# VHH binders against Putative glutathione-dependent formaldehyde-activating enzyme: the designs that were tried, part 1

No score or structure here was measured in a lab: all are predicted.

Target 1, 157 residues: Putative glutathione-dependent formaldehyde-activating enzyme, of Halomonas elongata (e1vbt6)
Amino acid sequence: MLLEGSCHCGAVRFRVVSPHPYPFNRCYCSICRKTAGGGGYAINLSGDADTLVVHGAEHTSIYQAEIDGLTSPGERHFCSRCASALWVFDPRWPELVHPFASAIDSDLPRPPERVHLMLENKPDWVEIESREQDRCFAGYPDESIAEWHARLGLEEG
Structure headers, positions and changes below count from the first letter of each chain, unless a header shows other numbers; Kabat numbers aren't used for antibody chains.
F is the ipSAE of ESMFold2-Fast. E and O are both the ipSAE of ESMFold2, at different seeds. Each is the mean of both directions, binder to target and target to binder. V2 is 0.75 times the mean of E and O plus 0.25 times the DockQ between their complexes.
Where letters were taken out, [cut] stands.
The coordinates of atoms that the task and the answers printed are left out; those that the model quotes come from them. Centres of patches stay.

## First folded at step 4 (VHH; framework vhh_7uia_1)

Design s01 (from a06 with R30S)
Fold by ESMFold2-Fast, scan of step 4:
Structure s01 (fold): chain B 157 residues (1-157), chain A 119 residues (1-119)
Amino acid sequence: as target 1 above (157 residues)
Amino acid sequence: QLQLVETGGGLVKPGGSLRLSCVVSGFTFSSYAMAWVRQAPGKELEWVSSISSSGSYTYYEDSVKGRFTISTDNAKNTLYLQMSSLKPEDTAVYYCARVPKYWGSFDYWGQGTQVTVSS
């Protein structure tokens, strides 16, 4: 599925092809929550990095988190004008880009199951609306985004 | 069976150079991104470099930028790491790894090759 996205001010617009467009992954870690988590979590999608086309790239800035005193190679791209969080790119996985669902303008499908991860980092004011089919993890989940889509029979051309 | 076999490690003095090679079999080499990862004695695994499946995009950890060059030869199913201006802190076992097509642990690793930088 071709996903189209933008920042709030319109200075940055982008397109990316996602083979796995279900917005199921809710991350409660402090980095996701403080950079893209107004509801207490961020939702990351999967995209093919080779298909990413950006208009207004001169208005993007990159934030790299410091984890245990070391600079993470993971890049969080955001609009330098309006601060909208746009996507994460990690050069260790150079073929993947992870746009935030909040930056996507295209209609996203509703996930039949959600995965809640990094719950050990969740503040008390954040309430999890978890259903019996949803999965919850104190840290990292036991399956990848692609494995989740395969298990639920959800594939995009 | 899927195999990744590293060669080219050894003992070198500070400021020296080495070229590591990783010969791949059992999968379509040109369809996967590849990486080099190292582990120094008593330390955790550290990602060093990645190359896209096309070979067009290369990425490096900050401490090795300008000193290391990752490349591929698809005709030989071989991944290379050219290391120059080596420092004692580069002493480690170097592993080649296949990058999965999803965010997750690298799925196949070589046996590793030892690089020692000392006087």
Scores: ipSAE 0.303, ipTM 0.743, lowest interface PAE 3.4, mean pLDDT 84

Design s02 (from a06 with R30K)
Fold by ESMFold2-Fast, scan of step 4:
Structure s02 (fold): chain B 157 residues (1-157), chain A 119 residues (1-119)
Amino acid sequence: as target 1 above (157 residues)
Amino acid sequence: QLQLVETGGGLVKPGGSLRLSCVVSGFTFKSYAMAWVRQAPGKELEWVSSISSSGSYTYYEDSVKGRFTISTDNAKNTLYLQMSSLKPEDTAVYYCARVPKYWGSFDYWGQGTQVTVSS
């Protein structure tokens, strides 16, 4: 599925092909919460980095987190004008880009099951709206985004 | 059986060069991005470099940019790391790793090869 996205002010627009377009992953880590987590988490989608096309790229800025005194190679791209969080690119996984569901303008499908991860760092005010089929992890999950889509029969052909 | 086997480590003087090789078997090499990761004595694992499955995109940690070159030879199912202008701070066990199509972890690792940079 072709995903189209933008920042709130309209200075940055982008499109990317996602083979796995269901917005099922909720990440509760401090970086996701503080950069893109108005509800206490961020929702990342899967995208093919080779297909990413950006208009207004001159208005994007990159934040790299400091973790235990070292600069993380993971890049959080945001609009320098309105501060909208747009996507994560991590050069350690050079074929992947993870747009935030909050930046997507395309109609996203409703996930039948959600995965909640990095719960060990969740603040008390954040309530997990977990259902019977949802999965919860204190740290990282035991399946990939692609494996989740395959298990539920949701992969785009 | 899926295997990654590193070779090419050794002892070199500061300013020297080494070429690491990683031969893989048990999967379609050209379909995966690959990475080099190192661990210095008493330190955590540190990502060094990644290469896309096409070979068109290469990325490096800041401390090795301009000194290290990652490459692949699909005909030989081999990943390389050419290291030049080596520094004592590059002393570590170097691992090759397969990069899965999901974020957060590498799924298969080699046994590691020791690189020591000292006079």
Scores: ipSAE 0.396, ipTM 0.810, lowest interface PAE 2.7, mean pLDDT 83

Design s03 (from a06 with S31K)
Fold by ESMFold2-Fast, scan of step 4:
Order: structure tokens, then sequence, then C-alpha cells
Structure s03 (fold): chain B 157 residues (1-157), chain A 119 residues (1-119)
């Protein structure tokens, strides 16, 4: 699926092909919550990095988080004008780009199962709306975004 | 069982070289990026270098660029850090670490190997 996205002010617009467009993962870590998590979590999608086309790229800035005292090579791209979180790119996984569902303008499908991850990092005021079929992880899940889609029969050709 | 075992540390003089090795068991590199992390005496952990699961992308902390080289040997399931032009400030315990599929953290660490750079 072709995903189209933008920042709130419109200075940055982008398109990316996602073979795995279901917005199923909710990440409760402090980085996701503080940078893109108004509801206590962020939702990351998967996209093919080779297909990413950006208009207004000169208005993007990159944040690299410190994790346990270490500077992550992972790049969180955001609009330098309005601060909208746009996507994550990690050069260690160069085939992938992870746009935030909050930055996507295209209609996203409703996931049949949600995965809640990094729950050890959520504050007490954040409520987990977990359905019977949903999965919960104290840290990272045991499967990738692509593996989740494959397990549920949702991967695209 | 998942294990990461580092070797190759030791005492070396400034300007010298060492090669660190990390033998991995219980998983394969094709599913994970790998990293080297160090901790100097009395300081916080510092990320040093990472390599993609494909081996095609490498990334380095600015202070080690041009001096250190990260590489993998998939057939031996081994991660390497070739260190050259070593400085006293490189003195630290060096850990190899696995980077999980959801980038930005380390989920498994080795026991560490001590590198001491002094006269």
Amino acid sequence: as target 1 above (157 residues)
Amino acid sequence: QLQLVETGGGLVKPGGSLRLSCVVSGFTFRKYAMAWVRQAPGKELEWVSSISSSGSYTYYEDSVKGRFTISTDNAKNTLYLQMSSLKPEDTAVYYCARVPKYWGSFDYWGQGTQVTVSS
C-alpha cells in the first residue's frame, strides 16, 4: 500500500510503499511517549526505505536518543517548523523506514490484533486497552513487524 | 541458550592495535544488527560502533572513526572490532550487544573484555 503523510504545518510531505500497513504496535517506551505519544504510546508502521519520497526535506531535523547512556544510531525525523514526528530510520536496518501512524494521511486498516510493547516503561496513568486477542510484552516483542503480518496472514504481495 | 562471548582484550601501549571478537550462539546475525559498547572507569556506557544484519552498513562514534573497524563473519557467527591507533582514552570494558528488531536498544550483552591502553 502507498502511504501518504505530512507534518501538521505542511512543510514536509512524504510518500512510502508499505507492504505491512496495519497499525498494530503500541510502544510505551519513554522515547516514543515523549516524542510521539500523546496517548502514552506511539504507533510505528513499516515502509520500504527505497520507495520513500520526501518533499520539503530541508525542513526535517533528526533526533538520536540516548539509551542507557548510549547514543542510538536510530534517527527520529521530525518537522523543524511544527515538531511533528514523521518517521524513524535506523542505518543498521537500511531497507526499512518506520513512519508514525500519527503522520499518515492515508486511511489505515484496523488491525485484528494489537501488540503492546515496552510496558515496563509505561507510567501508571496510562491505561492499556487490551482486547482478548492482543499481545503484551514487558520489553520488545518476539517478532518483527513483517513477521506479525505474516503470522496473521496480512502480508502483501 | 543465547550467549555472547567477548575475547581479545588486554594491555597495549598507545598507538597499538587489538582485535576484539564476539562469538554468538543461540541466534544468527541475519535477523539482528550488532554493536560494540564500552564503559570506561568511572564513566557511563558509551556506544562505539554498529553493523547492520546484512553487514553492508557500519556506523561509528565520532571519537573512533578512522581508527576502529567493525565486521562480521556469518559462517563463524562472530562479530569483530579491529582497533588501531589506540589512545589512553580508549581504556574501557568492551561489550558486544545485540540490537533487537525494533531499533534503538540492546536486548542481550556479553560479559565484556577489558582493554587497557597505557605505557
Scores: ipSAE 0.000, ipTM 0.255, lowest interface PAE 11.0, mean pLDDT 80

Design s04 (from a06 with R30S S31R)
Fold by ESMFold2-Fast, scan of step 4:
Structure s04 (fold): chain B 157 residues (1-157), chain A 119 residues (1-119)
Amino acid sequence: as target 1 above (157 residues)
Amino acid sequence: QLQLVETGGGLVKPGGSLRLSCVVSGFTFSRYAMAWVRQAPGKELEWVSSISSSGSYTYYEDSVKGRFTISTDNAKNTLYLQMSSLKPEDTAVYYCARVPKYWGSFDYWGQGTQVTVSS
């Protein structure tokens, strides 16, 4: 599925092909919450990095978090004008780009199951809507985005 | 449960070579990027090298480029670090670490293996 996205001010627009377009991951870690999580979490999608086309790239900036004194190779791309979080790129998985669902203008499908991760980092004011079929993890899940789509029969081959 | 077990450390003279191995269990090895990090006596943790989940892309700290080679054997669930032209500055405890799919933290670490480079 072709996904179209943009920042709030319109200075940055992008398109990317996602074989895994269901927005099922809710990450409650401090990096996601503070950079892209007005509701206490961020939602990430999977996209094919080779298909990413960006207009207004001169208005993008990159943030790399420091974790345990090490600079994370993960790149959080955002609009330098309006601060909209746009996507994550990690050179350790160079085939993938992870756009934030909040930056997507295309109609995203409703996921049948949600995965809640990094719950050990969740502040008390954040409420979790966890349904019987949802999965919850104190840290990272035991399943990748691609594996989640495959398990639920939602992969686009 | 999840385990990462390092072996292959030891005492070696400057200019020597060692091969570190990390055997993983309790997760599907090919789904995760893997890393080597080290800690020298009295120093902070230092990232050394990473390999992508596909094994196709490798990354190195500047001080080890051209001397160290990271690789994987998915059939054996084993991560390797081939170290050559070792220097006294490479003396450290070396840890293998699992890199999660999201946001660059290391979520599981091995027990470490000691590498000492001294004449």
Scores: ipSAE 0.000, ipTM 0.204, lowest interface PAE 12.0, mean pLDDT 78

Design s05 (from a06 with S31N)
Fold by ESMFold2-Fast, scan of step 4:
Structure s05 (fold): chain B 157 residues (1-157), chain A 119 residues (1-119)
Amino acid sequence: as target 1 above (157 residues)
Amino acid sequence: QLQLVETGGGLVKPGGSLRLSCVVSGFTFRNYAMAWVRQAPGKELEWVSSISSSGSYTYYEDSVKGRFTISTDNAKNTLYLQMSSLKPEDTAVYYCARVPKYWGSFDYWGQGTQVTVSS
């Protein structure tokens, strides 16, 4: 599925092909919460990095988190004008880009099941809206995005 | 059979150069991105460099940018890491790794090759 996205001020617009367009991953880690998580989490999608087309790229800035005194190679791209979080790119996985659902303008399909991850890192004021069908993980899930789609019998977008 | 075999390590003085090679079998670079990962004595694994499946995009950890070059030779099924201006901090076992199509850990590793940088 072709996903189209933008920042709030409109200076940055992008499109990317996502084979897995369900917004099912909710990440509660401190980086996601503090950079893209007004509700206590960020929702990351999967996209094919080779299909990413950006207009207004000169208005994007990159943040790399420090973890245990070392700079993480993971890149969080955001609009330098309005601060909208746009996508995550990690050069260790150069085929993948992860746009934030909050930056997507296209209608996203409703996930039949949500996955909540990094729950050991959530603060007490963040309440998890977990349904019976949802899955919860203290750290990283034991299932990839493609495995999640395959298990639920979902057609790739 | 799927195999990754590293060679090219050794003892080198600070400022020296080495070229690491990783011969792969059982898959093609056209279908998989590749990475170099290192582990210094008593430390965690550290990602060093990645190259896309197309070979068009290369990426480096900040401390090795400008000093290391990653490349592939599809005809020889070989991944390279050209290391220049080596520092004692580069002392580590270097692993060739296949990059999975999904976020997480690397899915296949070589046995590693030792690089020691000392006077």
Scores: ipSAE 0.012, ipTM 0.491, lowest interface PAE 7.8, mean pLDDT 80

Design s06 (from a06 with S31T)
Fold by ESMFold2-Fast, scan of step 4:
Structure s06 (fold): chain B 157 residues (1-157), chain A 119 residues (1-119)
Amino acid sequence: as target 1 above (157 residues)
Amino acid sequence: QLQLVETGGGLVKPGGSLRLSCVVSGFTFRTYAMAWVRQAPGKELEWVSSISSSGSYTYYEDSVKGRFTISTDNAKNTLYLQMSSLKPEDTAVYYCARVPKYWGSFDYWGQGTQVTVSS
């Protein structure tokens, strides 16, 4: 599925092909919540980095979080003009890019199962809307995004 | 304390083989996906291979498919990369890394081991 996205001010627009187009997980950690989590969490999608096309790339900036005293190689790309969080790219996994669902303009399909992670890090004011089939984890899930798609038969290619 | 200790690098001729190993401590090995990433001189980090936390799924960068095999030994808390049919283009520092399942988690790396493929 071709995903189209943009920042709020329109200075940055992008397209990327997602072989796993479902909005898979809600992350409640402080980095995701403070950078892309207006509802108390961020939703990260999977995309093929080789297909990413950006218009207005000169208006993007990169933030790398300091985690436990170490600078993470993970790059959070955002609009330098309006501060919209756009995607995460980690050079350790150069074939993958993770656009934020909040930056996607395309109609996203509804996932058959949601995963809620890092719940022990959420503030008390954040309420979890969990369906019977959803999975909840105090810390990290017991499977990757690719494993999730494989388990549910949602692999493409 | 979270630690990743790598061994197995060295000088090898084109067409040769090496096995890299990474001994992990400080977290439950079986609950995290693990990866090998490399960095050639003057270039960006390049992902090489990953293995799922269950060990049931393995993934490879296209240029190493059929030549490299990633595996784990849970009893030894060790990640391996078996490298065969090595090419000069495989020359790089190879890093063992714990794969964060999602962004914003703690990322940890080994110190790296140099692999040089030269006549």
Scores: ipSAE 0.000, ipTM 0.154, lowest interface PAE 11.9, mean pLDDT 75

Design s07 (from a06 with S31Y)
Fold by ESMFold2-Fast, scan of step 4:
Structure s07 (fold): chain B 157 residues (1-157), chain A 119 residues (1-119)
Amino acid sequence: as target 1 above (157 residues)
Amino acid sequence: QLQLVETGGGLVKPGGSLRLSCVVSGFTFRYYAMAWVRQAPGKELEWVSSISSSGSYTYYEDSVKGRFTISTDNAKNTLYLQMSSLKPEDTAVYYCARVPKYWGSFDYWGQGTQVTVSS
């Protein structure tokens, strides 16, 4: 599925092909919450880095978080003009780019199951709206985004 | 079952070399980056090196750059750390770690292998 996205001010626009377009993961950690989580979590998608086309790239800036005392090589790209969080790129997985669902303008499909992760890092004011079929993890889930799509038969192909 | 099993640690004199191995089961390097992380006595965990899922990109902590080499052998499902010009400051338990793809933290660890650099 072709995903189209943008920042709020329109200075940055992008397109990327996602074989895994379901917005199923909700990350409650401080990095996701503070950079892209107005509702107490962020939702990361998966896209093919080779297909990423960016207009207005001169208006993007990169933030690298410190995680467990280590500087992450993961690059969080955001609009330098309006501060919209756009995507994360990690050079350790150069074939992948992870746009935030909040930056996507395309109609995303409704996930049949959600995964709530990093719950041990969730602040008390954030409520988990968990459904019977949802999965919850104190830390990271036991499967990747691609594995989740494969397990539920949702892989685009 | 998902497993990370480290071997190759031991006692070595300053200036010596060791090769650490980490055999993985239950997943493939194609979907995960891998890292070596160490913990010296009385200190916090320290990241040492990482390798991309493609094997094409390697990263090193400044104190080990030029002395250590990280690599993978996909046919053997094995991650390596070749350690050269070892110093007493390299004495630590070395852990093989799997890196999940969006946050750059570690989700699965091996049991660790002890490296002691002493005269």
Scores: ipSAE 0.000, ipTM 0.222, lowest interface PAE 11.3, mean pLDDT 81

Design s08 (from a06 with A33S)
Fold by ESMFold2-Fast, scan of step 4:
Structure s08 (fold): chain B 157 residues (1-157), chain A 119 residues (1-119)
Amino acid sequence: as target 1 above (157 residues)
Amino acid sequence: QLQLVETGGGLVKPGGSLRLSCVVSGFTFRSYSMAWVRQAPGKELEWVSSISSSGSYTYYEDSVKGRFTISTDNAKNTLYLQMSSLKPEDTAVYYCARVPKYWGSFDYWGQGTQVTVSS
């Protein structure tokens, strides 16, 4: 599925092909929460990095977290004009880009199950809206985005 | 059997150069991104460089940018790391890794090859 996205001010627009367009991952870690987490979490989608096309790239900035005194190679791309969080790219996995569901303008399908991860990092004011079918993890989940789609029979292409 | 075999390490003086090679077998080399990672004595694994499955995109850890070059030879199923202007801080065991199709742990670490940068 071709996903189209943009920042709030419209200076940055992008499109990317996602084989796994369900917005199911809720990440509660401090980086996701503080950079893209108005509800206490961020929702990351999977995209094919080779298909990413950006208009207004001159208005994007990159934030790299400092972890244990070292700069993480993971890149959080955002609009330098309006601060909209747009996507995560980690050059260690160069085939993948993870647009934030909040930056997608295309209609996204509703996930039959959500995965809540990094719950050990969740502040007390954040309430988890967990449904019976949802999965919860104190740290990282035991399956990838692709494995989640395969388990639920949601393969694309 | 899936194998990654690293070679090319050795003892080199600061400012010197080495070329590491990784011959892969047992999977379709051209369909995966590949990476080099290293482990210095007493430290955790550090990602060094990745190359896309197409070979069109290369990426480097900030400390090695401009000094290291990652490349592939698809006809030989071989991944290379050309290292120049080597520093004592580059002393480590270097491992070749297959990058999964999703965010997750790198697959199929070889035995590694020792690089020692010392006078």
Scores: ipSAE 0.224, ipTM 0.676, lowest interface PAE 4.5, mean pLDDT 82

Design s09 (from a06 with A33T)
Fold by ESMFold2-Fast, scan of step 4:
Structure s09 (fold): chain B 157 residues (1-157), chain A 119 residues (1-119)
Amino acid sequence: as target 1 above (157 residues)
Amino acid sequence: QLQLVETGGGLVKPGGSLRLSCVVSGFTFRSYTMAWVRQAPGKELEWVSSISSSGSYTYYEDSVKGRFTISTDNAKNTLYLQMSSLKPEDTAVYYCARVPKYWGSFDYWGQGTQVTVSS
C-alpha cells in the first residue's frame, strides 16, 4: 500500500510504500512517548526505505536519542517548523523506514490484534485499552513486524 | 553457539586500504541485517555501515561514504568491509554486528579487529 503523510503545518509531505500497513504496535518507551506519544504511546508502521519520497525535506530535522550515554543510530525525523513527528530511520534496518501512524493521511486498516511493548516504561497515568486478542510485552516482542503480519495472514506486496 | 569472527585489521599508512572480513556461524546469515561498528580510542561506538538481509539496501556513515564498501558472500556466511583512502580518524576497533529481527532489541557483536592508520 502506498502511504501518504504530512506534518501538521504542511511544510513536509512524504510518500512511502508499506508492505505491512496495519498500525498495530503501541510503544510506551520514553522516546516514543515524549516525541510522538500524546496518548502515552507511539504507533509506528513499516515502510520500504527505498520508496520514501519527501517534499519539503529542507524543513526536516533529525533527533538521535541518547541511550545509556551513547548516541542511538536511530534517526527520528520531524518537521522543524511544527515539530510533527514523521518517521524513524535506523541504519541497523536500512531496508525499513517507520512512519508514525499519526503522520499518515491515507486511510489505515484497523488491526485485528495490537501489540503493546515497552510496558515497563509506561507511566502510571497511561491506561492500556487491551482487547482479548492483544499481546502485551514488558520489553520487546518476540516477533518482527513481518512475522506479525504473516502469523495473522495479513501479508501484502 | 553464535559466533562472529573479525579479521583483516592492521597498521596502514594514510591513503592505504584494508579489507575486513567477518565469518559468522550459529544462525541463518541471510535472515539478518549485518553491520560494521567501530570504536575509536576514548570515543563512543559509531555505526559505520549496514547491509540488509536481502543485500538490496546499504547504509554508510557520511564520513566513510565513497571510501568504504560493505558486501556479503552468502555462500560463505561472510561479511566484508573494503576500506580505501584510509585516514588517521579511521583508527578504531572494528566490530562485526548481527542486527536482531525486531527493532530496538540487543545486538550481537564480534570481538573486534584493530585498524590503526598512522605514518
Scores: ipSAE 0.012, ipTM 0.392, lowest interface PAE 8.4, mean pLDDT 80

Design s10 (from a06 with A33G)
Fold by ESMFold2-Fast, scan of step 4:
Structure s10 (fold): chain B 157 residues (1-157), chain A 119 residues (1-119)
Amino acid sequence: as target 1 above (157 residues)
Amino acid sequence: QLQLVETGGGLVKPGGSLRLSCVVSGFTFRSYGMAWVRQAPGKELEWVSSISSSGSYTYYEDSVKGRFTISTDNAKNTLYLQMSSLKPEDTAVYYCARVPKYWGSFDYWGQGTQVTVSS
């Protein structure tokens, strides 16, 4: 599925092909919450990095989080004008780019199951909207985004 | 108790080969990506290679492509780095590291193993 996205001010627009377009994961860690998590979490998707096309790239900036004194190689790309979080790229997985669902303008499919991760890191004021079919993890889940789609039969292409 | 233990380092001549091993315990090995990171004296940490939790996808820093091979043996909870055509610039302490699934840096490290490439 072709995904189209943008920042709030419109200075940055992008397109990317996602073989895994279901917005199923909710990450409650401090990095996701503070950079992309108005509801106490961020939702990211999987996209094919080779298909990413960006308009207004001169208005993007990169944030790399520090974790335990080390700079994460994960690049959080955001609009330098309006601060909209747009996507994550990690050079250790150069085939993948992870756009934030909040930046996607295309109609995303509704996931049949959601995964809540990094719950040990959420503050008490954040409420978990967990449904009976959802899965919850104190840290990281036991499967990748691609593995989740494969298990539920939701792969594209 | 979560533990990563590197072995296999040593002194080798330019053009030689070494195989590093990292035995892990205390977590489900198949649930995490793994990486090799090195640090030369007086330099910053440099990512060398990573492997996906499935073992199906491997990634390498440009200077080691074609010379190094990362692999896993899930039955033995072991991560490997096969190094060939070693160069003096490969001299460093090599660390294995656990990789969080989404956007963390490395969350757990081994003690490191020294690789020295010299005549």
Scores: ipSAE 0.000, ipTM 0.217, lowest interface PAE 11.1, mean pLDDT 79

Design s11 (from a06 with A33V)
Fold by ESMFold2-Fast, scan of step 4:
Structure s11 (fold): chain B 157 residues (1-157), chain A 119 residues (1-119)
Amino acid sequence: as target 1 above (157 residues)
Amino acid sequence: QLQLVETGGGLVKPGGSLRLSCVVSGFTFRSYVMAWVRQAPGKELEWVSSISSSGSYTYYEDSVKGRFTISTDNAKNTLYLQMSSLKPEDTAVYYCARVPKYWGSFDYWGQGTQVTVSS
């Protein structure tokens, strides 16, 4: 699925092809919460990095988290004008880009099952709205984004 | 069952070159993104380079960009790191790592190979 996205002020617009377009991941870690988590979590999608096209790239800024004095190679891209969180790119997984669902303007499909991850890191004020079919993990889940889509029959060609 | 075995480390002078090899067994090598990570004495693990499962896409940490080259030989189930213009700051144990199917971390590591750059 071709996904179209933008920042709130419109200075940055982008499009990317996602074979895995269901917005099912809710990440509660401190980095996701503080950079993209107004509700206490961020929702990341999967996209093909080779298909990413950005308009207004001069208005993007990159944040790399510092963990125990070391700079993470993961790149969090934001609008430098309005601070909208847009996507994550991690060179350790060079074929993937992870746009935030909150930055997507296209109509996203509703996930039949959600995955809540990094719950050991969430603050007490964050409420988890977990349904019977949802899965919860203290850290990382036991399946990839691609495996989740395959298990539920949700892959796009 | 699953093994990643690094070789090729050693002592080299600044400006020298080394080629590290990682022989993989127990999984379908060509189906995974592979990486090199290193750990200098008294420091945390640092990601160095990644290569896509196809071998077509490579990425490098800024400090090694232009000096290191990552590559694969699928027929030999082997990952390589060609290191040139070595600096004392490159002194570390270098680990071959398999990139997990989920975004975030590495799931399997080798035993490591020591690279020492000294004058």
Scores: ipSAE 0.000, ipTM 0.263, lowest interface PAE 10.8, mean pLDDT 79

Design s12 (from a06 with Y32H)
Fold by ESMFold2-Fast, scan of step 4:
Parts: structure tokens; C-alpha cells; sequence
Structure s12 (fold): chain B 157 residues (1-157), chain A 119 residues (1-119)
């Protein structure tokens, strides 16, 4: 599925092809929560890095988290004008890009199941709206985004 | 039947150079991005470099940028890491890794090759 996205002020617009467009991953870690988590989590989608086309790229800025004094190679791209979080690119996985569901303008499908991860790092005030079918993990999940789509029969190319 | 075999490590003086090789069997570089990662004594695993399946895009950890070069020879199914201007801080076991097509653990890590930069 071709996903179209933008920042709130309209200075940055982008397109990316997602083979796995269901917005199912809710990450509760401090980086996702503080940079893109108004509800206590961020929702990351899967995208093919080679298909990413950006208009207004001169208005993007990159944040790299410092973890235990070391700079993470993961790049969080955001609009330098309105601060909208847009996508994550990590050069360790050079063919992947992860746009935030909050930045997508396209109509995203409703996921039949949600995955909640990094729960050991969530604050006590954040309530998990977990449905009976949802899956919860204290740290990283036991399956990838692609494996989740394959398990539920949702693969698209 | 998938295998990654690293060679080329050794003892070298500061400022020296080494070329690491990783021979891959059971798949081709056209199917996967590849990476080099290292583990220094008493430290966490550190990502060093990645190369796209096309070979067109290369990425490096900041501390090795300009000193290390990652490349592939698809005809020989071999991944290389050319290391120059080596520092004592580069002392580590170097591993060749297959990068998954999703955010996940690197796959089919090789046995590793020891690089020691001393005296």
C-alpha cells in the first residue's frame, strides 16, 4: 500500500510503500513515548526505504538518542518547523523505514490484534487498553512486523 | 546449510590496516543487506557498518567513518571490511551478519575473527 504522510504545518510531505500497513505496534519505551507518544506510546508502521520520496526534505531534522552515554545510530526524523514526528530510519537495517501512524494521511486499516511492547518501561499513569486478542510484552516481541502480518494473513507483497 | 565464515583478523600496530573477509554460502547478497558488528573485551555488541543488498548504499558507525570501507563481491559471494588507521579502541571480535528484512535480530552470525591493535 502506498502511504502518504505529512507534518502538521505542511512543510514536509512524503510517500512510502508499506507491505505491512496495519498500525498494530504500540511501543511504550521512553524514547517513543517522549518523542511521539501523546497516549503513552508510539505506533510504528513498516515501509520500504528505497520507495521513500520526501518533499520539503530541507525542513526535516534528525534526533539520535543517547543511551548510556552512547549515541544510537537510529534516526528520528521530524519537522524542524512544527516538531511533528515523521519516521524512524536506522542504518543498521538500511532497507527499512518506519513512519509513525500519527504522520500518515492515508486511511489506515484497523488492526484485528495489537501488540504492546516495552511495557517494563511504561509509567504507572499510562493505562493499557488491551483487548482479549491483543499481545503484551515486557520487552521486545517474539515476532517481527512481517511475521505478525504473515501470522494473521495480512501480507501485501 | 547457511554459513558465514570470517577471516582476516590478526595482531596489528596502531595506524595499521587489515582486510576482513566473510564468505557466505546458502544465499546471495542480492537477497539481503549485510553488516559487520564487533564486541570489544568487556563491552556490549557494537554495530560497525551495513551495506544494502544492491551494494549501492553503505553506512558506518561514526567512530569508524572515513577509516573503514564495507564492500561486496557478488561473483565470489564475499563481504569485505577494509580497515585503515586502526586504533587500540578497534580491538574486538568482528562478526559478519545477515540483516533481516524487518526490525529484528541480525541473523546467521559467523564465528567471528579477532582483531587486536596493540604495541
Amino acid sequence: as target 1 above (157 residues)
Amino acid sequence: QLQLVETGGGLVKPGGSLRLSCVVSGFTFRSHAMAWVRQAPGKELEWVSSISSSGSYTYYEDSVKGRFTISTDNAKNTLYLQMSSLKPEDTAVYYCARVPKYWGSFDYWGQGTQVTVSS
Scores: ipSAE 0.395, ipTM 0.794, lowest interface PAE 2.7, mean pLDDT 81

